# Ledger of designs, part 20: VH-VL binders against ER membrane protein complex subunit 8/9 homolog

Target 1, 192 residues: ER membrane protein complex subunit 8/9 homolog, of Dictyostelium discoideum (Social amoeba) (q55fm0)
Amino acid sequence: MNNNISITTEALSKAHLHSFKHHASSVNGILLGKADKNSILITDIIPLFHTQTLLPMFEVAMIQIEKYCRDNNIDMVGYYHSNQCIANELEPEPIAKKIADRLNNELNNMCFLMISKIEVNRPSGLVSIDKVGSDWLKNRKTLITIDTTSNSEDINEILKRNLQNIKESQIYDFEEYLSNPTRDWLNKSLVL
Below, E stands for the ipSAE of ESMFold2; O stands for the ipSAE of OpenDDE; V2 stands for 0.75 times the mean of E and O plus 0.25 times the DockQ between their complexes.

## First folded at step 5 (VH-VL; framework fv_zilovertamab)

Design d4 (from c7 with heavy chain Y33H; at its last look DockQ between E and O 0.81; V2 from the best seeds 0.00; counts 0 for: loop humanness VH .291 < .308)
Fold by OpenDDE, look of step 5:
Structure d4 (fold): chain C 192 residues (1-192), chain A 122 residues (1-122), chain B 107 residues (1-107)
Amino acid sequence: as target 1 above (192 residues)
Amino acid sequence: QVQLQESGPGLVKPSQTLSLTCTVSGYTFTDYHIHWVRQAPGQGLEWMGLIRPSGGSTSYNQKFKDRLTISKDTSKNQVVLTMTNMDPVDTATYYCARAPYIWGEGRYFDYWGHGTLVTVSS
Amino acid sequence: DIVMTQTPLSLPVTPGEPASISCRASQSVSSNLAWYQQKPGQAPRLLIYGASTRATGIPPRFSGSGYGTDFTLTINNIESEDAAYYFCQQYNNWPYTFGEGTKVEIK
């Protein structure tokens, strides 16, 4: 809905780590930050699933995330999805679109971002997915800006460093939490 | 007890900007969403927009998107409505209303302010 | 936008009798439907949410039913104090929309 989307290096890094950890699977999660009528600023993410997304589990997650947001003075501002193998340039899976619809129904001001290849002209590796009628379609013309206010380091260097340090092993999603409740799916202890 | 109170000018000239403040008390400010709804004299209710006090995110009725801005002051437990280019057609009682902040819920209004009449006239 | 149509727009009722107000949505709103009471000079008061759940403090004589596109607010054993306007509101789709309102008058 908003044409001006910004994402912090931290949030972007987490999203990529989630995708990389489960590079053989589709992954998804919630984007956190602040949304205005003309812009969305993403400052964090909550990773959700890396296998089949079940709507009942999604709903349970969202209840917890909503509480988390309330307790931490942050808002849900969107949804991210990554296809199996980031190199896949296909449209979002049907389940992703359904989740997007569900979120849109709740938020009214949200973005849907797909994790894709990092390119020279798209250093975030993110592509906006826009609501078009009853469908969700890629819009590569939408600019997604990397917010470097908190960290001016080049995003490529950050991502490389994270991979070199195997940081993806330290990120957990909600699905992993369901399998092992000791896992920090909110990734509060994750240091990037 | 939960209380919402609208305040602002009762009279606005055409083309001028309206500013209304909703002051809330009796609950944790960040736990609920605040919506603005107006009602023209003798007419129905019209939803204008909302703010999520936790993070400050907003959502607007497209009808008002270009003219309407909703903001908050957490330190004062206040939400502010700003609407530009007022017209006599905008004459209405303006309400702020509370909505629960729970996933899948909270899209109804459990508490309302008393409303403030705003007349747009030369 | 979803259009909410209320019928009737005016409803005279004798004390002790039941009153029924219908609200029809132009498209399905699931159970995301609320009812409000508004007395003259006052703000709306929440009666029902989720189509059939009474809000806190609302007397049992108020009940809501329906799903999808057709909803009904029923006031059993209507009292003089029930004279007011009643509005339905859908919150299934943005923007949220209200019915025209029904004026309940006591004969």
Scores: ipSAE 0.724, ipTM 0.905, lowest interface PAE 0.8, mean pLDDT 94
Fold by ESMFold2, look of step 5:
Structure d4 (fold): chain C 192 residues (1-192), chain A 122 residues (1-122), chain B 107 residues (1-107)
Amino acid sequence: as target 1 above (192 residues)
Amino acid sequence: QVQLQESGPGLVKPSQTLSLTCTVSGYTFTDYHIHWVRQAPGQGLEWMGLIRPSGGSTSYNQKFKDRLTISKDTSKNQVVLTMTNMDPVDTATYYCARAPYIWGEGRYFDYWGHGTLVTVSS
Amino acid sequence: DIVMTQTPLSLPVTPGEPASISCRASQSVSSNLAWYQQKPGQAPRLLIYGASTRATGIPPRFSGSGYGTDFTLTINNIESEDAAYYFCQQYNNWPYTFGEGTKVEIK
């Protein structure tokens, strides 16, 4: 039984904004929400890296995210990645597969999503990458639904508005936090 | 003092639904995963599944996935196991146990409940 | 599923002497192995995790060793209070699995 994956408009917006902010590079981050028997609901994301994933610092980030989850009644449910290389925008880079293996061993019940373009046939702009044997492979058939309960606005309008207003309210990732600790990579004050 | 205590019926009829409660105390409820493990008479221990008390996410042994639901009641520091369509082969002692909820820590069980025997018979 | 095989299943012991229990995994579990003690009517007690790390409050007479597929719990200087059921658990792969247990009895 394949998991049904849903993502809130807010979480989806944050993931795409992270990718857009660093459009010249690969980005990645952690998906937060709740993973049940037959479904994964993603309600937030925590952006991590936009240049190079440094594995020791990834481990540090995970410890902090676990504590954040315990304190905020939310769980780590997966990982997202956006490729730097356009040759195959949906083929996970080797580092993404390594991180996904690390997370799968820890979480058991999780999803791995690639960020792509929002299209009529892919309204979330996300593609699931499923564990098959020892590898991670695209599954274009997995449905990823946008949960509009909290916000029914078209995702394209949210993204357009937020890209135009980036100076006033910015998404930050863990890499930016390492450079300047006043940058809140948990984005608790971000307004979409 | 850390304590886990299982409670629920000792007898269930075939095809009925079992509901067991694990009540925990002596630690911060959200700092540890809660697992369920059972042992049939004369048999080895069998891992059933877990719940993360923070968000309530679950993972199940595929053997039980279709019948087993694990949930929580944070206000009571409780985890509830619900298993449908009980069969005489499900007669076992059921344990709850906690495991560290810290990135990179193993999933060993540092505290267990005393277990509760559930007999499935008419 | 990884099968955990314990030997012996029954172990008569004499106080003051050492005893050891073997646990073998059907495939490598690295060092992700724990040992537990359970006395009748009591909750299981964690003795060893990470194959060789004693849990908090566990006396030094308990030690664990091994890596990969072969693991040993050693109880040096057996005390009468050590009569109990002992079992191993791997936590390397989902689902987690347990040995059948070893009943340790005073002769």
Scores: ipSAE 0.686, ipTM 0.839, lowest interface PAE 1.2, mean pLDDT 88
ESMFold2 (binder alone), look of step 5: mean pLDDT 90; pTM 0.915

Design d5 (from c7 with heavy chain L50F; at its last look DockQ between E and O 0.82; V2 from the best seeds 0.71)
Fold by OpenDDE, look of step 5:
Structure d5 (fold): chain C 192 residues (1-192), chain A 122 residues (1-122), chain B 107 residues (1-107)
Amino acid sequence: as target 1 above (192 residues)
Amino acid sequence: QVQLQESGPGLVKPSQTLSLTCTVSGYTFTDYYIHWVRQAPGQGLEWMGFIRPSGGSTSYNQKFKDRLTISKDTSKNQVVLTMTNMDPVDTATYYCARAPYIWGEGRYFDYWGHGTLVTVSS
Amino acid sequence: DIVMTQTPLSLPVTPGEPASISCRASQSVSSNLAWYQQKPGQAPRLLIYGASTRATGIPPRFSGSGYGTDFTLTINNIESEDAAYYFCQQYNNWPYTFGEGTKVEIK
């Protein structure tokens, strides 16, 4: 497992928007980017669910995401999860761990990140969840770096602006897609 | 027809770096994983690592993590294995192998290169 | 790492008779098990994947069975051309691992 994780402002923004849109629920999704033996760079996300995650539906999503990744020269590099209310400091719920295991089986070099409160010492607000034996546990010592190569703007200002512009209303997850297939769950048209 | 072919030096001195190239043809390069597997003379098979040609992501056997790098050249349909600090114990036939690039599908190796013998000797 | 143990390591077989090779995993690998044939001087060839699915072009006399930790490769009506090493491989956990190989010899 890589210890060096970076995430672009765009990817981080999307993850936060997904969490914010469904602030009363836990949410999850896939992290996209590139991984090597030393690092993971997250450049995009695909939001999946905001209610109960069903493994069969998860599998259906993964098949489509895999194809998307091939078509767009990007890789699945991890999984993100957010508890109800970002301020919740609890460990990931059991279903999240199961999904992480499933993904880990497929990807080998992946990360599991929880969306949490943005702090001065953790500007991403992301917490790494590490595989420890057969379990997944928070590792707050792992710093997730915000990649500013494409955007040097302060992440707090970006997130603030997105919320002010009600950008969360424009993001859709796979679950919403299932309810309405016209919804762009890949969020290709989302401009942040 | 699907073809994989390994190429590189057959002889490497101890402490030197090995570089092998896997050239693929007969299919879309970015649609499959490329793995590296080696086999010491008279021994079993050992998985080394893989690359996802589409995005370029890699993963390694922990045993080789510090010495092994796998890269790609999409324009040439090539995957390159680089391994540093070679030792006589690394003498083996090195194979590149193709694996499905489909979620939920088995990461078995449906096509293999012919393999290239690499001898590490002073 | 998951250890794959094959038995027997050597299997002499008379033409026309069946051959069975066992592969045992140190822990469950579900159905994520493949079998390969390797003839001298050649690369491995995929025979079976998903524990029981024959690869394209593989004769029906080759079959695989099993789930979890115990798997079997069966070669019915063994032919002289079947003389080779056979390897099992799990792809359920990283790193992928192979069995020691079984040498099938024709009597």
Scores: ipSAE 0.558, ipTM 0.858, lowest interface PAE 1.0, mean pLDDT 93
Fold by ESMFold2, look of step 5:
Structure d5 (fold): chain C 192 residues (1-192), chain A 122 residues (1-122), chain B 107 residues (1-107)
Amino acid sequence: as target 1 above (192 residues)
Amino acid sequence: QVQLQESGPGLVKPSQTLSLTCTVSGYTFTDYYIHWVRQAPGQGLEWMGFIRPSGGSTSYNQKFKDRLTISKDTSKNQVVLTMTNMDPVDTATYYCARAPYIWGEGRYFDYWGHGTLVTVSS
Amino acid sequence: DIVMTQTPLSLPVTPGEPASISCRASQSVSSNLAWYQQKPGQAPRLLIYGASTRATGIPPRFSGSGYGTDFTLTINNIESEDAAYYFCQQYNNWPYTFGEGTKVEIK
């Protein structure tokens, strides 16, 4: 049986732009949406870190994201990570595996996605990392589709337009919020 | 006063679909998961699955995944269990139970319903 | 799946005396273990969570101990109303699993 993972154009562009903003480092965040028995739909993302992730600060962010989810009738459905080093593009770093384990134990039904290049054979630029025994391994067979019901624009054109307008600078993560609390890491008013 | 109450048919025939409703009161619906747990006569308890009160995401024990659907109606403070293709081995008392929806808190069940016996027989 | 083994399955007790119930997990569940009481015709009642933390309103005569794979529920100064079915539950790994239960009987 195959799990179907879908991500809205809006959430996908936000995740890629978070990675572009911090291209010199690893990047991570939380996937929001709804998870059912055979499918996960991702409708938003919450950016977290772009430097070294410290687990106590991750736990503080999770408490706040849980409150957000309750208030907005949305669920945490996964975790995304982008590697700094292109040579290890799809191999999850140890900290990413620890976070995925932590989330899996809390959520049961969730996905772990690596951000990669957008290509003809990988239109979303995402690769699923599945739990296999005690480890997390890439699974190129998992279907990850772009949900275009609310926005049918090509993701490449959306990213090109937003990068030309330097829109990635308007995406804040939890790490940036910690240094300046006026930065809205939930990005509630962001328009891409 | 926290209350959970299961309701639904006590008897279903093989191959039919079971629908059970858990009605809750005395607490804020969005503060707790609702889980379903069953116990066959003379047997141990078996966890079936849960629904998150926020967005309604679900998780299921792999044993039941293909037959089980859990849904909610927040306006009625209800969670509904639907299980298809019932078999005599599914004869059990079905409980709903709540667990704190708090990050980092364990998934122990602080309140249970009284359970409803469902017999699957011709 | 983590198998939870309870001993004994039946436990006759005398009021005023202590009683102990053991729960063994097939692999470590850390402190993620709960104990429940179920009296005939009633809903299960949470006694202990986190292996040793008493739930709200639970009398001090109930205590829990253990970590990892071996856990104990102790009932000091048994009262006649403590006659019930007792079971443990691990919440460390999916799927959550339960012990088979211990029937505590007066006399």
Scores: ipSAE 0.782, ipTM 0.882, lowest interface PAE 0.9, mean pLDDT 89
ESMFold2 (binder alone), look of step 5: mean pLDDT 90; pTM 0.909

Design d6 (from c7 with heavy chain S59N; at its last look DockQ between E and O 0.82; V2 from the best seeds 0.72)
Fold by OpenDDE, look of step 5:
Structure d6 (fold): chain C 192 residues (1-192), chain A 122 residues (1-122), chain B 107 residues (1-107)
Amino acid sequence: as target 1 above (192 residues)
Amino acid sequence: QVQLQESGPGLVKPSQTLSLTCTVSGYTFTDYYIHWVRQAPGQGLEWMGLIRPSGGSTNYNQKFKDRLTISKDTSKNQVVLTMTNMDPVDTATYYCARAPYIWGEGRYFDYWGHGTLVTVSS
Amino acid sequence: DIVMTQTPLSLPVTPGEPASISCRASQSVSSNLAWYQQKPGQAPRLLIYGASTRATGIPPRFSGSGYGTDFTLTINNIESEDAAYYFCQQYNNWPYTFGEGTKVEIK
């Protein structure tokens, strides 16, 4: 499905922070927002894993996330992934593709985004991953727009500020929650 | 008790726009998907699309992508189907149906409206 | 789209005898298969979901089996009230699709 994908500065910031916190590992998570027949608007993210993704744990996370979505009037609209070496323009890892397939069966009108380097022509640093037959492949032609409705500040300045303030230390993923249940893996208290 | 009820015009002229409303009661509106399914006279069932009332996200059968819009009014517990450029071939009984909104749980249709017959004729 | 093929399309059954309806998917739908009963002038009623789980209030004489591409709805000890159309539906892939329907008639 061809969708026009937009992402808020807040959602984008969280995704980058998750990747940066675990820069030596691959990371993944769920994209939240709203989707229709023509577009996907991403307004938040739920970080999941930064080590090996285990499908049973993934399933547990999804159950909780879905409940969260119902309670907060938001939908799961996609999946994001970052490879261990962001600098390498590699295809998504096999596990990412498997997760994408699983999500694709459950979610309507979902997107798969890979976190990559921020470029002048791609200020989000996100690349769309499209399903082609039974595989998932990068589609750099897909434009991902940064939604500045809530914050008109330049995304580079936002990301820079977040790093300067060590905001990555304040974000937690589901995996970290499993290790310490006191950690807010929904990142409700995270102020960016 | 769970109830779904379709309402709208029973007759539509060709090229006109159909608007149907599904009113639900007996459960929390945002906890379930609402789907639209139609059935031409003497024919099988055809899935048209869905909406997730919790966030308002929708999905459509590609067959109807250009003509079909599904929306919601949470304050009224209503889902609205809008389909443009109606044709006699679109004559059918239109159903709204509820489906579970739980990860990993089958999104089968556990409750259906009674259906409303829509005839497209000059 | 996944094509759901039902056989037979018409099934006359004597009361007390079992009825069996087959549904075949053009590709695997795992266990994401539902069966519905539709009586004349009524909306479909859910019988089975997850290929083999009876919905609430459905009599034990209704059972479903299968996985992947081949599924079966069985009605044991058919009753006169069971005269209806029966549809299978896959919800494994978008768009959801239904079988053609099987008309069960009581002899």
Scores: ipSAE 0.583, ipTM 0.868, lowest interface PAE 0.9, mean pLDDT 93
Fold by ESMFold2, look of step 5:
Order: C-alpha cells, then sequence, then structure tokens
Structure d6 (fold): chain C 192 residues (1-192), chain A 122 residues (1-122), chain B 107 residues (1-107)
C-alpha cells in the first residue's frame, strides 16, 4: 500500500521554478509538510543544490532544515530531484538514490519525487520513485494530486508569470545561499 | 524535572476503542519525539509508533497501522494514542517514551512514563 | 523485523562480582543499540546508547560494547541496587525491536 501524495499549488510551483532556473543542470531539494499513515501532504519545499550534491553540505542543510521545522510546526516528508538529461528524465541518478536512502533511514515515512514536464496526463509534472527491495524504481501508478484549497490558480499561469518576473523575485537554493548569504534559501519573500 | 505520565482507562471491552494520553512536562515539547511501547504480562516490549513534535507526522509499526492513531496537542503538552477494535491479546502495560528529535541521532528512549495497565476483557 | 536475542534470561549474582549480559541481533544494527534497566513497578531507565555510550547519571560500573550483531552489557562490582531486568533495543531498522530481557538477582 502506497501513500496518497498531495502537493499544494505553491509548493509545486516552487519545485518547478527551481528546475526552470537551473535548466542546464540537475536540481534537488527537500519536501516539507505532514506525513501520516496513508497520506503525505506537501505544503512547501526547500531547494538545495543545482550543481553537485556533496554529502557533508547536505548534512549541514538538514540540521538547519530540522530547526526550521521545529520553529514552524512542519515536517520533512521527502526529497525531489530533477535530472539534467531529458533522455533519462525519470531514472533516478545514483546520488539521488543515495540521498533517498539516507532520508528513508531517518524518516521512513517519506516520498521521493522526480520532476518532469507538466502535461495533460501528468498535471503535477511529478512521478513517485518507490523503494523496492534495495533499489528505487519509478511508479507511475502512484497518484500525486494538486491541493488547490489555498490557491486554485492554474500552475502554468503561475510559472509563466514568475519566469517573466525573474529580476523582481527569484527562488534561491542552499548552494546559492552558501555563495551569498543574502540569498534566502527558505524563500520567505518569494512572490508567486 | 522531566516527567511523562500516561492516563486512561484500565479496562476496556473487546471491540471497543482505547484512548490513552501521555502528558509531558519539564522539557521543551518540540525537542523530542514521543513513542508508544507496550509490554504484555510476562512478555517483552513491543514498539508501536511515534509522533514528531514539529508537524505531527507519524510512523507506525505495520502490525498496528490499520487501527492505531497517534496525535498531539502541543498547547496541552499531550500526545494521544487511539487504538480501535481492542482484543484480549492487547492486554498490556502501555508506556510513552521520548527520544531526541535531532537529525542523525538515534531513537533511544532517555525518559519513560511509569506505564498504565490496560486490560481487555469481556 | 530484527530479532534481538538476550542471554542469559536469568542471572543470579553476588555483590562485588561482575556480570555480563549478551544481546544478539538477527542482522547488523551497526552501533544503534541501547540498554535499559527496569526495576519492578518502575519505568525503564536508559543505561547505554550507541552500543557503548553511558547515559547521563549512569555509574561507570555499567559499560557496553559490541558492533554489528553481538553486544554485551557489563556490570562491574554488582551492588544490591542493580537487581533488575535489563533489556536491549535496536534502533537501526524500522520497526524498533527489543530483547526479551535478563533478570539479574542478588543471591
Amino acid sequence: as target 1 above (192 residues)
Amino acid sequence: QVQLQESGPGLVKPSQTLSLTCTVSGYTFTDYYIHWVRQAPGQGLEWMGLIRPSGGSTNYNQKFKDRLTISKDTSKNQVVLTMTNMDPVDTATYYCARAPYIWGEGRYFDYWGHGTLVTVSS
Amino acid sequence: DIVMTQTPLSLPVTPGEPASISCRASQSVSSNLAWYQQKPGQAPRLLIYGASTRATGIPPRFSGSGYGTDFTLTINNIESEDAAYYFCQQYNNWPYTFGEGTKVEIK
């Protein structure tokens, strides 16, 4: 039995914006929300890397995200990854599987999502990657729904608007924060 | 002083729903997981599940997943265990225990409640 | 589920002498093992975590060792207060599991 996965329009928009900003590379980040016995609700994301993920830097980010979670009554519930190469769009890279194992050992009740194209038969543009034995395999049968209760706007319009406004408001990741600490990787001031 | 205290009925009938409350004090609620562990008379300890103090996400032992719910009320410093369809084999002492909510730290239990005996009998 | 096997299940001891309790896991739990003491009518008390790290306030006569599948709790210079049940717990894999316990009695 798979968890029923739901993601808010806002969280979904942020994940796609992270991928769009760094379209020439792989990106990843942490999914935030609440995980229960039969469901995972994703309400926010924290973007991490867009170049090369180094495990020591990942561990530093996790410590800070944990404090953020305590302060904001929210939980880490998963991991997202977007591949650079379209030919292997949904095949998890080895580093993504290693991070997923690390998170699964810590969290157990979590989801691993690959970012793909938004299309009619995949409105979220997300595909679940499930742990099967010792490996992580795509599962196109896992339902991923968009929770529109707080924002019912079409995600394509949100993305188009934010691509036009790149100079005014940007999504930042942890890697960018390390290079310039004025870049808020928690994206508290991001306007969607 | 850190304190955990279980409370609830000592006797329930078969098929009824058990509700137990763990009330905690003497520490910052959001710094620790709360776990539930039970011990049937003359038997070993059995881990049931946990709740994260931040957003209230849960993990359950698969044995209990279909009838066990753990919830919290941060304003009251309380964690509630609810278990449906009780059976005489569920007769046990039920403990709540805390574990550090620290990334990468193991989930060992540094403080336990005194436990509450729940008997399931007609 | 990882099965934790404790030996012995009953251990009579004389004050001043050492005692050892073994805990064996059905698969590796690396160093993710804890030991607890439980006296009749009382809550369990954490003694050791991380296989060998003493919890705060635990006397040095308690020590733990082991890695992987084989672990030992050693109580040196047994005192009358040490009569209790002792349990191991692994926290390496979900779900967490416990040993059956060892009853330590003063002769």
Scores: ipSAE 0.802, ipTM 0.893, lowest interface PAE 0.8, mean pLDDT 89
ESMFold2 (binder alone), look of step 5: mean pLDDT 91; pTM 0.926

Design d7 (from c7 with light chain N32Y Y96L; at its last look DockQ between E and O 0.83; V2 from the best seeds 0.77)
Fold by ESMFold2, look of step 5:
Structure d7 (fold): chain C 192 residues (1-192), chain A 122 residues (1-122), chain B 107 residues (1-107)
Amino acid sequence: as target 1 above (192 residues)
Amino acid sequence: QVQLQESGPGLVKPSQTLSLTCTVSGYTFTDYYIHWVRQAPGQGLEWMGLIRPSGGSTSYNQKFKDRLTISKDTSKNQVVLTMTNMDPVDTATYYCARAPYIWGEGRYFDYWGHGTLVTVSS
Amino acid sequence: DIVMTQTPLSLPVTPGEPASISCRASQSVSSYLAWYQQKPGQAPRLLIYGASTRATGIPPRFSGSGYGTDFTLTINNIESEDAAYYFCQQYNNWPLTFGEGTKVEIK
């Protein structure tokens, strides 16, 4: 599982803002981009759930994301999760491991990332959870770099600006779409 | 009419790099994965790897990962297999095959190319 | 890697009679199993997928059954054109793996 993982500033911002919008609960979503032999580049994310993840609803979302990927020449490359519980900030919940198993079986070449605090030692705020045998274990040695080719602005400045402007309120996830179908969970018009 | 056609050299020398091209027609390229599978003389089939039709992400059998690269050119309806440091044990018929790009359906091959024999010898 | 074991290795058959080929997986593959026919000098041909679903254009004399670790391909009313190499493939886990194959020959 030791791929070089990079994420664009835009995708990283969107993932953190999804977590912030629902800061009192667990959140998850799908990472999009391209996965090669030795690297995974994440260029977008699709937010899914912020309360309870039900597997049948997850399967419905995957079918629609697959069509989106075909139409936009992009691939599902992973899964992200953020825990609500402070005591187990980086330990993925059982449902997250189950989803990761499902995706790993379908995709084979993917990454599982936990959203955590942005720090000097963890500038992306992300931690890789790697498949080791039959389990998913955190791997602090996997470096997750920020790809700044399209936007060189510092991620902390981007998040500060967007949170001040309450832009996270404009990010919709699949769960919100299910409750109100007018909400665009693909966030096609979102500008951060 | 669905067609997959492998092309490339039939003979390579040890340590050289093999390049094979799978040209496809008769279907929408983005509706199917392309996989590579080989069959050594008198042996069973061995899965090598795949490429996704959407963004071109790849997955490889770990046995070959260090030597194998799969790429695509959607505008030409082509998938290319490149394998470095060829050895006589790599002598085999190489097939490209397609699998449905449908979530949850699968990794079975409804159409195969005719195969191309690659012999690795001095 | 999931090991797929086929029996028998060679299967002499009489036209008009049924024949069966067994495929055993080293661990459960659920129903994610396919069967292929390969005639001399030809590419493999998909017969069965999902353990029991006949592929498009495959005659009804071919049928598949099984779940988990034990699977069977049955060829009813053998025809001389059925002389070929038959093999199974699991697609439950990566890497995809194939059985060793069964050579079906007309007596």
Scores: ipSAE 0.796, ipTM 0.890, lowest interface PAE 0.8, mean pLDDT 89
Fold by OpenDDE, look of step 5:
Structure d7 (fold): chain C 192 residues (1-192), chain A 122 residues (1-122), chain B 107 residues (1-107)
Amino acid sequence: as target 1 above (192 residues)
Amino acid sequence: QVQLQESGPGLVKPSQTLSLTCTVSGYTFTDYYIHWVRQAPGQGLEWMGLIRPSGGSTSYNQKFKDRLTISKDTSKNQVVLTMTNMDPVDTATYYCARAPYIWGEGRYFDYWGHGTLVTVSS
Amino acid sequence: DIVMTQTPLSLPVTPGEPASISCRASQSVSSYLAWYQQKPGQAPRLLIYGASTRATGIPPRFSGSGYGTDFTLTINNIESEDAAYYFCQQYNNWPLTFGEGTKVEIK
């Protein structure tokens, strides 16, 4: 697993919006970008579920995401998860670990990130989850940097602005798409 | 028709760096994975690593991770293998191979290059 | 790493007779098993993937079976052109691994 993880403000914003939209539930999704030998750059996310994650639905989503990635010259590089309460410091839920295992089996080079509280020493609010043997455990020593190449604005200001503008209402996940196929679960129309 | 072709030096001195190029044609470059597999003389096949041409992501066999780098040039439909600190034990025929870019699959090789023999000798 | 063991390593066969090659995985690889043919001086050619699915252009006399840890490649009505090395490959776990190869010789 790579020790150097970077995430763009856009990708981070989307992940937070997904979590915030469904703040009463656990949420998860796919991280997109590029994974090299020693680094992973996350440039986008695809939100998946906010209630129960069913493996058959997950598999259907992955097939579509794979095609999307090929068509847009981007790769799946990881998985993100948020617990029902972002404030909790719990380990990933069992289903999250199962999904992570499935993804890891496919990608061989990926990261697993949990959405947590934004702290002074962790402005992304993300925590790396590392595979240790057959388990997945938090590794707070892993640095996750915010890539400001495309946007130098402070991440806190961005997140604040997004919430003020109720941007979370505009993001949709795959689960919502299943309920209403007119919903843009790839969030192509989302402007942050 | 799908074609993969390896090119590079057939002879490398010990401790030097090997660079091989895989040129592909006959299909959309970004629609398939490209893997590198080598075969020592009279031996079996050994998987080295892969690249996803769409985004450029790579994955390596841990055995080679410290020495091996795989990259791509989309404009040329080429994948490049770079391996440092070559040793006579690295003497082998090196193949690039195509794998389907499909979830749940894509880890078998439907087309192979002809292979290029690389001899490491002083 | 998953070790793939092939048996036999050498298989002499009379034309017209069937040939059977076994591949055993050190742990379950589900159906993620491929078979390749490699003739001298040539690159491997995909025969079977998904344990039992013939690749495009592969003659019906080639068939694959198995699941989990035990797999078999069968060549019915062996022909002289079938003289080659045959390799199994698992792609259930990283790193991808191959069998030692079986040399099929025509008597």
Scores: ipSAE 0.866, ipTM 0.936, lowest interface PAE 0.6, mean pLDDT 95
ESMFold2 (binder alone), look of step 5: mean pLDDT 91; pTM 0.920
ESMFold2, look of step 6: ipSAE 0.713; ipTM 0.858
ESMFold2 (binder alone), look of step 6: mean pLDDT 91; pTM 0.920
OpenDDE, look of step 6: ipSAE 0.795; ipTM 0.918

